# Designs tried in a protein design chat: VH-VL binders against Putative dimethylsulfoniopropionate lyase DddL (dddL). Part 53

Target 1, 232 residues: Putative dimethylsulfoniopropionate lyase DddL (dddL), of Cereibacter sphaeroides (q3j6l0)
Amino acid sequence: MHSLSERVEQLRLNDCPDWLYLLHEFDALYRQGSDGGSRPIRTHRKRVRDSLALIVEANPAVNDRPPEVKPVTAHLGRALDLGERGAVQGMSRALARVAGRLTWEYGYEKVPKALARKYAYCEILGPRGPICAERLILGFVLFAPSTTYPQHSHKDIEESYISVAGAWSENDAAVHAPGSLILNRPGLEHRITTGDLSPCLLAYAWTGSEERLNQPGMKLSSPRKARIEKGI
Key: E = the ipSAE of ESMFold2; O = the ipSAE of OpenDDE; V2 = 0.75 times the mean of E and O plus 0.25 times the DockQ between their complexes.

## First folded at step 20 (VH-VL; framework fv_dalutrafusp)

Design L07 (from K04 with heavy chain S31K; at its last look DockQ between E and O 0.66; V2 from the best seeds 0.77)
Fold by ESMFold2, look of step 20:
Structure L07 (fold): chain C 232 residues (1-232), chain A 119 residues (1-119), chain B 107 residues (1-107)
Amino acid sequence: as target 1 above (232 residues)
Amino acid sequence: EVQLVQSGAEVKKPGESLKISCKASGYSFTKYWINWVRQMPGKGLEWMGRIYPGDSDTNYAGKFKDQVTISADKSISTAYLQWSSLKASDTAMYYCAKLWDAWSHFDSWGQGTLVTVSS
Amino acid sequence: DIQMTQSPSSLSASVGDRVTITCRASQDIWYYLNWYQQKPGKAPKLLIYDADNLETGVPSRFSGSGSGTDFTFTISSLQPEDIATYYCQQYDNRPWTFGQGTKVEIK
């Protein structure tokens, strides 16, 4: 005879308030400035927010991923402290509540030695979880101080980065503050350069077809290889 | 302003080859997908496939796979649709179209190329 | 392949009438739905993208709504120049597919 102990149930987003509150902060982040900017930026912000609303309404599965760190994640605490002092402190506080559960990764199968200690990303929402979705990816990219990272546009997805903490510049333009957005559109080549004394934390979003977002190889490639593949 | 200018109407016999063109201007040709859409006489629109001129990556709808060839010449900003052996069922209007962004909608269309295949 | 079914296949209405066209997708496509107008002898023209966004330069009498599988296109006050065939088109999954079209005529 057995006791009828608790059965294993699929966790869903409404069972996980800390994940849900983090998604609320993503919505707020993409709502900021939504009435301003160019038509491509306004369209992108609306797509991210509309997609996120559809996902949240569906109460998706939440599947834990094994936590994983990378050398750059030693800077996460400082990035969160900096974010708390800025305009996006809600995001920093929400991310802090789940920080120990994050799975940090590199953007390609073989990471260049020059970048191995200077960056990593984590998926919050997307095909690989923890919050399951097929048509939107949300996450964070963390950079060490004094990092230069080339970023290239994609053929089949739309990508954005929004500053959460730290100073950075895009293509040697003026320094961006928290809340600033880069929209990765065709024909643009981005170079992210972080300040000398502070790590830099960016939120990111990818919109695209399920086929493209589910591809295992849809990660960042080496800066030189990605440049060659894009014809830049 | 974005413009897509297609080659002129064609009258062909079954078994003949044909290559029609779509010359693009007003944007960075190599950075956007260019698409081909078929419209049979009196019928609706069918997506045939597309090419990314920057690296020649191509995608085809299944019914057109191996039936046509899509190509591009970056040096003259021109995309092509080609048949090695036309059939009477290839009689249609053919449009080229540009995506506004990486994947969402066709915001610019060529004027169309009428292809007539008959004995 | 995602099948798109428009209703009606044709309609006839008077100038000033409200015209409604529906489009049903064979699976959930979120808001990944566009509407095109094709006038006789001309290339298609984008009117609405992402289900409800009006393209630049398109008159405000045109609108769209819906998400998931059921979408609606509306002309609030039909004008003589709106005689055309209207197509919905999904971009959720390749191959991208169009509805069969709705021919709009003046009665």
Scores: ipSAE 0.714, ipTM 0.864, lowest interface PAE 1.4, mean pLDDT 86
Fold by OpenDDE, look of step 20:
Structure L07 (fold): chain C 232 residues (1-232), chain A 119 residues (1-119), chain B 107 residues (1-107)
Amino acid sequence: as target 1 above (232 residues)
Amino acid sequence: EVQLVQSGAEVKKPGESLKISCKASGYSFTKYWINWVRQMPGKGLEWMGRIYPGDSDTNYAGKFKDQVTISADKSISTAYLQWSSLKASDTAMYYCAKLWDAWSHFDSWGQGTLVTVSS
Amino acid sequence: DIQMTQSPSSLSASVGDRVTITCRASQDIWYYLNWYQQKPGKAPKLLIYDADNLETGVPSRFSGSGSGTDFTFTISSLQPEDIATYYCQQYDNRPWTFGQGTKVEIK
């Protein structure tokens, strides 16, 4: 009885329509909207789109990761509901289709106690995502209401946020609505705050060297003492 | 406006040490990589290495590893390239260049420093 | 290291001519390619970044195209001030490497 070891064929993106459609929504997010006259924003958007196109064309491997939840994911349902009402409803719906397959993470060896119940992120595409990619990271960040994400920066990584749901602010500069894009240039220090009424869901993209994307080295910039004083 | 101003031309003998400089202005010096590029006489461009002045992180091309030292003084927004012992083969134009981001293109260049090493 | 092969090494053309330079990478570098102009006795100047993006202040007669391994730089109408050596440069992987250069002269 030759046990036909059924060579479990590696799933690829084209075999996983829910993931593929989610990537199409990412493409749409970065195609839509104005650059606001900003060369960095224009360049970043184009890079994300071009990279995503090349990745999709290559039909990458899909390796589902074990689903993991965090306390903040209790707010995901509400965030998705809110997202469906706005300009990015397609993204919210596509994300909802794969919500049970997400691996939510903290990204820190030691997450501050104040954030443990109010923050998590998941990678959709990238070195650690179900969709395998080396030159681009796409994912989501979820915040509970009344969250302060401490000041930090990403060395050698350029980051963008596009609001899916909820109101939020970066560096107290403005209140961002769904569909708004915020660009964090490499080395730019930024702090995130969320409103009191609703969770905040952000789509994010990271661009950078393959080396850095594989080892992003997430670190908070604020001293521990300062964070404790702020209740974070 | 971003400016990179390099130190003047150098004439040296083999075995001598040398440190050339690149002074940056018009941007946050600690937040962008400074690179050094060599151009031998009549030849093309060679990336030598880079430094992130914010934390002094450095990367070298294999060819230049342990051959030169790249450093920076953030207090005066200046990057350096130095040799402990020059060789005749080190005769070249040396450019400092700023990255637009952290990994892609050089948007600003110094005017170059000509180093001549002859007996 | 990623090798960049630039072609031709030199060319001579008339004012107003279309000039095309090619660069081939030894591996797939996506769009991670830049083009620089270096005039005699001067530092290189960025013309094109990310394969096809014109740098601010650069004349529209300059353009770039390509992805993967094959890239093209074009001057749609060669001007006297375009006398220079042009270099492609990849930034997919360190060490970053340049093509050997293309010297452009006017007849």
Scores: ipSAE 0.901, ipTM 0.950, lowest interface PAE 0.5, mean pLDDT 94
ESMFold2 (binder alone), look of step 20: mean pLDDT 92; pTM 0.928

Design L08 (from J01 with heavy chain W100S W103S, light chain W30S; at its last look DockQ between E and O 0.03; V2 from the best seeds 0.00; counts 0 for: pae O 8.5 > 2, placed apart)
Fold by OpenDDE, look of step 20:
Structure L08 (fold): chain C 232 residues (1-232), chain A 119 residues (1-119), chain B 107 residues (1-107)
Amino acid sequence: as target 1 above (232 residues)
Amino acid sequence: EVQLVQSGAEVKKPGESLKISCKASGYSFTSYWINWVRQMPGKGLEWMGRIYPGDSDTNYAGKFKDQVTISADKSISTAYLQWSSLKASDTAMYYCAKLSDSSSHFDSWGQGTLVTVSS
Amino acid sequence: DIQMTQSPSSLSASVGDRVTITCRASQDISYYLNWYQQKPGKAPKLLIYDADNLETGVPSRFSGSGSGTDFTFTISSLQPEDIATYYCQQYDNRPWTFGQGTKVEIK
């Protein structure tokens, strides 16, 4: 009886409807809304959508990662609840379906103590999966209430945030609500702050070279003293 | 494997210009900071400055600002340290070092370039 | 600039001895400290990063501890190949600065 070693067939996106539907929500997220007359924002949205479409069409491999939680994920439930009330309710619901499968990370070998309980991110699509892609990274960032994410930048990576839940600000310029998009061009220094009442859940997209996205690196730009002054 | 290979030893006179090199391999050159560290004879290590080859962003220690120029050529994965006018006090070993992205540590070093400046 | 002060400047110990080096920062640098080993005629080598993380491939006899202003580097059992100068380095604020080094010799 030759034990047919059941070749565990590699799962692909079309085999994983919950992930597929989440990606559809990302598409919708970047399709909907105004670019505010901003050409860079318009271009970025299009880039994300076009890339995503190609990726989905290619039916990429899905490699589930071991789920990992962080202290901040205690706020995820509330964030999702809030998200369901807003303009991006579809995203919130889609995310909720895969919430138990998320790998939350800090992105640092060691994270500042002030952030350890107030911050985490998870990659949904990208070189690190679970949905494999080389030219686009999609994921979520979760902040606890009253969080300051210190000043940083991304070299050679264009980043966008779209709020799913909660109020937040970047560089103290404006208060963003669910559905609002902010674009961070490569090298742009930015600091994020969140409100006192609710957690903040952001969908994010990174665009850049394959080389850079495979090794994005993360580093805080501000010195410790500056972070302390900012409550970090 | 990450490798940083530096140019050979230099013997110069005061007032001469010099450009030494650090060729990187085994990783995405444009994605990590390259640092220069000076070690004078029998002395400790001094961080001089760094460059991010991806956009040529550069930082200097105050002591070395305007004393040296750090640059990079992405096409050949090479970083440079240069002097317009050498001094005897510039006699030292110079190391290039790659910065990790997970933390700010020098995870890879060049073998060093000895620069001797004498009359 | 942040000053890093190492102690001692030099030490001599026997094979198998526990060796301890301290580094003090002029201000609180949290855990933003690295330790390097430099053997004679060689480039420095990373041993410990972020105060207490052992770099991949580094023997377990090396360790680091501390936070804030006071840090300790330890060799649990000194080996002949450990003859080197060791440096702490802060990266909390630029310019990044090194300790003056500790020369470790074997008796």
Scores: ipSAE 0.015, ipTM 0.573, lowest interface PAE 8.5, mean pLDDT 91
Fold by ESMFold2, look of step 20:
Structure L08 (fold): chain C 232 residues (1-232), chain A 119 residues (1-119), chain B 107 residues (1-107)
Amino acid sequence: as target 1 above (232 residues)
Amino acid sequence: EVQLVQSGAEVKKPGESLKISCKASGYSFTSYWINWVRQMPGKGLEWMGRIYPGDSDTNYAGKFKDQVTISADKSISTAYLQWSSLKASDTAMYYCAKLSDSSSHFDSWGQGTLVTVSS
Amino acid sequence: DIQMTQSPSSLSASVGDRVTITCRASQDISYYLNWYQQKPGKAPKLLIYDADNLETGVPSRFSGSGSGTDFTFTISSLQPEDIATYYCQQYDNRPWTFGQGTKVEIK
């Protein structure tokens, strides 16, 4: 019953196959449609894939983060079930393997009341971990049904969302299906609206200058006026 | 088509002030960084700094901080580079350049403004 | 500041020759490196971004490679219109810095 530990080793990505498999699914997700789309979208996809490849090859540190839930995470199981049946089922399976280890957060210093029950995000790769990286941030955002989420344009980062599960629209435009990508471009007001029957799960990626991605407090300090239907 | 049109060549004496301009067209001026790049005679390129016209956020290379002022006027889509007191060592070609959507490279350049400072 | 060192400083080559230019960063900059061409009397022009991506409209004889600290720019078959000075430029950390340039001339 006595256990002695001579040293505490830093866990690294190759020690953590479920994290590694999840990153492989991100690579596949950003490879999908890479020959099509506009030049900015193709360039963004390549940046994400190239950064991810270099990070994986470096066998980065993996730091334990305390699991955290938010009210919206009650919908995660349903979102994973939906994703399992779609074009990106590998992503849903890989995410399910680590779902209990995720740290769900709000993107605001103070979360707007309208959003408190309807959204959260989690980072899987980035400066805060669990998979440590300086030049790429990957994660997921989860929305309840009937959610409108306003976002800022980011002047020094490039941001994309890719559908994993559920129906959503950007700026009241066409409904996006699993595998669809939107790129958050300068000068565009970015707004996500989700359908009313099922939750919506998006993968996201941020690329940008190293100093910008490492800046503490990359959270909205003043929420935009939110137009969010009550979820129930 | 994106265009950056700079003000004309300047011949100045040491101690004089100067403000050169870069007028942008063909894109949303407030949504992209404008940079200034110096090229001294016979030498390479040096990044001086940049401004985001949408909110006037500025960044300077340390060597140019407090040596020049970068500003913009949104109403006429124009960025500026300004000296309060020119030195002979300010003799150079000055380019303005627009950053790409991703802030990764200079995708459009002005034609350059030659500034000559001599007595 | 990140120092960018190009080699050679100048070169002369014949039409059709393969030309290589190297660029070394004083620290790891991943792939955050661009290549610009400046023809005599003109503003610089982007050729390659992110180490190995050819800009739209740039001839396929131009290419780039490398990551980390060592980068290479290649003209597979030099043409008369390629007379110019070529600059590498890092954008990993501010201040953004350029190499000193490589002047390419036709023999």
Scores: ipSAE 0.186, ipTM 0.693, lowest interface PAE 4.9, mean pLDDT 84
ESMFold2 (binder alone), look of step 20: mean pLDDT 94; pTM 0.942

## First folded at step 21 (VH-VL; framework fv_dalutrafusp)

Design N01 (from L01 with heavy chain S31H; at its last read DockQ between E and O 0.66; V2 from the best seeds 0.78)
Fold by ESMFold2, fold request of step 22:
Structure N01 (fold): chain C 232 residues (1-232), chain A 119 residues (1-119), chain B 107 residues (1-107)
Amino acid sequence: as target 1 above (232 residues)
Amino acid sequence: EVQLVQSGAEVKKPGESLKISCKASGYSFTHYWINWVRQMPGKGLEWMGRIYPGDSDTNYAGKFKDQVTISADKSISTAYLQWSSLKASDTAMYYCAKLWDAWSHFDSWGQGTLVTVSS
Amino acid sequence: DIQMTQSPSSLSASVGDRVTITCRASQDIWYYLNWYQQKPGKAPKLLIYDADNLETGVPSRFSGSGSGTDFTFTISSLQPEDIATYYCQQYNNRPWTFGQGTKVEIK
């Protein structure tokens, strides 16, 4: 428990080893794993890693955010247990060290009824913190079992997800293992569907223009008029 | 293969209007920004602006704001650059270019449209 | 707007020579820097993206380096087909801006 006098002093990343170790796990997550011969995935992985290295080197500010939970966060413990048993156990352990400090949110102005109890995300690094940055956003998204989530591309943003725990499929096709990456490129929308028996935890990254990453309105409007996007 | 095919060279007089085109193929036209770049005779490259054809969102470099209009017709995968009243100083080569991804670099360029404006 | 300053504005070198072009940004642009080649009468062609990544099909004699404000483009062994003007371009902030260009000629 920090004293009030310690909160007057600006904390920085090097003062916060549990946050720093979580970022090291993000670097490892984006360094390891297959790109499947995909130049877009290779390029995106390098951008995330290069951007993260520049941010870490700068020893950025760390600003506490009030912890916040959502209905889906009741599944977090199970997701962390699954992650500890899998290929990305370091990430799961590092996230567990800060789990009580996470601020879980919805990514919609109006939360779709189908998702209200089935998903939430938290930002780890980005314009809102807790680790402050303007040119990269990193975080986690948590899904309940039996959830369908339509990914949407954003202008000036590349978005990726890497599996930490749980079974999921892309566009109702293959089941993806932990460590697998989905890249949400323009014109290549993905639909995430989680398995029936366990929650699914994904790490995410946004790369893009600083202007777009800093906009407060980066939430999805629902519903979209057009037909359900194939593989959103 | 991504291709950007521009309309042919134009010779115009000051005060005339002009609309030049850039027809795209080989990718999802509505999901990528199309950019316009000017190159004045013997000079370097200048980014003019861009359009996102999916929703017609446009951005202009300040010096070109209100000097040109960028538009697109997604039914024929074509972007446009328009002047309502040409000036002699509009004499230049104009390129359209597509970003490789959402925001980073121009990996595909049109062949260019030479616009000559003289009295 | 971010100003991009290239040096030199032109150079002349022999086949086989090492050629170096410098690009300076007016503010920190991280690695958000690309290099283009433009041959006379042709559209620009991307060579290097994100400061140091070679585009597909570009010969390995081309390379780039740098971050922050200072960037370097190198042709390790100049070839006759490399006669062109080379431009750096930043994508850190709109408007996207280019350097003024470096014309490379063979002696």
Scores: ipSAE 0.752, ipTM 0.879, lowest interface PAE 1.2, mean pLDDT 87
Fold by OpenDDE, fold request of step 22:
Structure N01 (fold): chain C 232 residues (1-232), chain A 119 residues (1-119), chain B 107 residues (1-107)
Amino acid sequence: as target 1 above (232 residues)
Amino acid sequence: EVQLVQSGAEVKKPGESLKISCKASGYSFTHYWINWVRQMPGKGLEWMGRIYPGDSDTNYAGKFKDQVTISADKSISTAYLQWSSLKASDTAMYYCAKLWDAWSHFDSWGQGTLVTVSS
Amino acid sequence: DIQMTQSPSSLSASVGDRVTITCRASQDIWYYLNWYQQKPGKAPKLLIYDADNLETGVPSRFSGSGSGTDFTFTISSLQPEDIATYYCQQYNNRPWTFGQGTKVEIK
């Protein structure tokens, strides 16, 4: 009785249309709109698109992770509903198709109590994503209403947020709406705040070296550092 | 405008110690890597290593590991390259260079420091 | 370490000529390639980043192309001020490595 060890064939991206279409929405998201005359933004957008194209062309492995929820995911339904009304409705719909397959995480060893119910992120593509990639990370960040995401920075990682749903601010500089792109250069300290009425859903991209993306080392800045950076 | 100004030319003997400097201005010194690049006479460019002044994190190319020390003083926005004991083979032009981001291209260069080691 | 093979090592051309330099990587480096110009006695200057992006302030006669392992640097119309050594540089993996350089002279 030759135990036909059913060689569980490794799933590839082309075998997973919902994931593939979500990546197409990411591509569209970073192709659409203006760079605002900003060279860093233009460069970042191009890098994200070019990297994504290369990754997709290579038909990467897809390793579904066990779904995990966080308290904030109770707001995901509303966030998706809001996202469908905006300029990035395609992204919201594509995300909704895979919502039950997402692995929501905190990314920190110790999450502040104030954030435990108001924040989570999920990686879609990257070293820890269902879609395997080493040179790009794509995912989503979800915030509850009335959230303050503490001051932090990413060493050796360039980060972009594209608003999918909700109103939010970074460093008290502006109120961002769906379709808005915010770039965080490596080492730039930033704090995020959300409005009181609606959850906020952000698509995010990380670029950097393969080494750094595999070990991003997420840390919140100390209150002292935060004050210094604000010039206080 | 971003500027990197290096210390002047050095003439040394084998066995002597040396520390050359690169003073940065026009940007946040603590948020970008400073790199050192060697160019031997009539030769190409060699990446030696880098330092992140914000936390003094350093990386070296294998060839230069334990051969040189890279450091920084963030209070005066200055990076350093130093030798404990120079060799004749250390004769070269040394450039400091800033990364535009954290990993890709050098958008700013110092003018170079010529180090001559001869008996 | 990733090896960058640049060709030719030297070339001589006339003013107005099209000049082409190639760089080959020992492995696939995607678009992680830069081009620098170094004039005699001067520090290198960035011309092209990410294989095909022109640095700010660089004349449009300079261009880059390629991906993977094969890259090309082009001067569409060689000018007297372009006399220099040109280097490709990969940033796919540390240590970052440069091509051996191409010396460009005018006939």
Scores: ipSAE 0.928, ipTM 0.964, lowest interface PAE 0.5, mean pLDDT 95
ESMFold2, look of step 21: ipSAE 0.752; ipTM 0.882
ESMFold2 (binder alone), look of step 21: mean pLDDT 94; pTM 0.950
OpenDDE, look of step 21: ipSAE 0.906; ipTM 0.952
ESMFold2, fold request of step 22: ipSAE 0.687, 0.654; ipTM 0.852, 0.843
ESMFold2 (binder alone), fold request of step 22: mean pLDDT 94, 92, 94; pTM 0.954, 0.927, 0.952
OpenDDE, fold request of step 22: ipSAE 0.925, 0.927; ipTM 0.962, 0.963
ESMFold2, last read: ipSAE 0.718, 0.721, 0.668; ipTM 0.864, 0.867, 0.840
ESMFold2 (binder alone), last read: mean pLDDT 94, 92, 94; pTM 0.954, 0.926, 0.955
OpenDDE, last read: ipSAE 0.923, 0.926, 0.922; ipTM 0.962, 0.963, 0.961

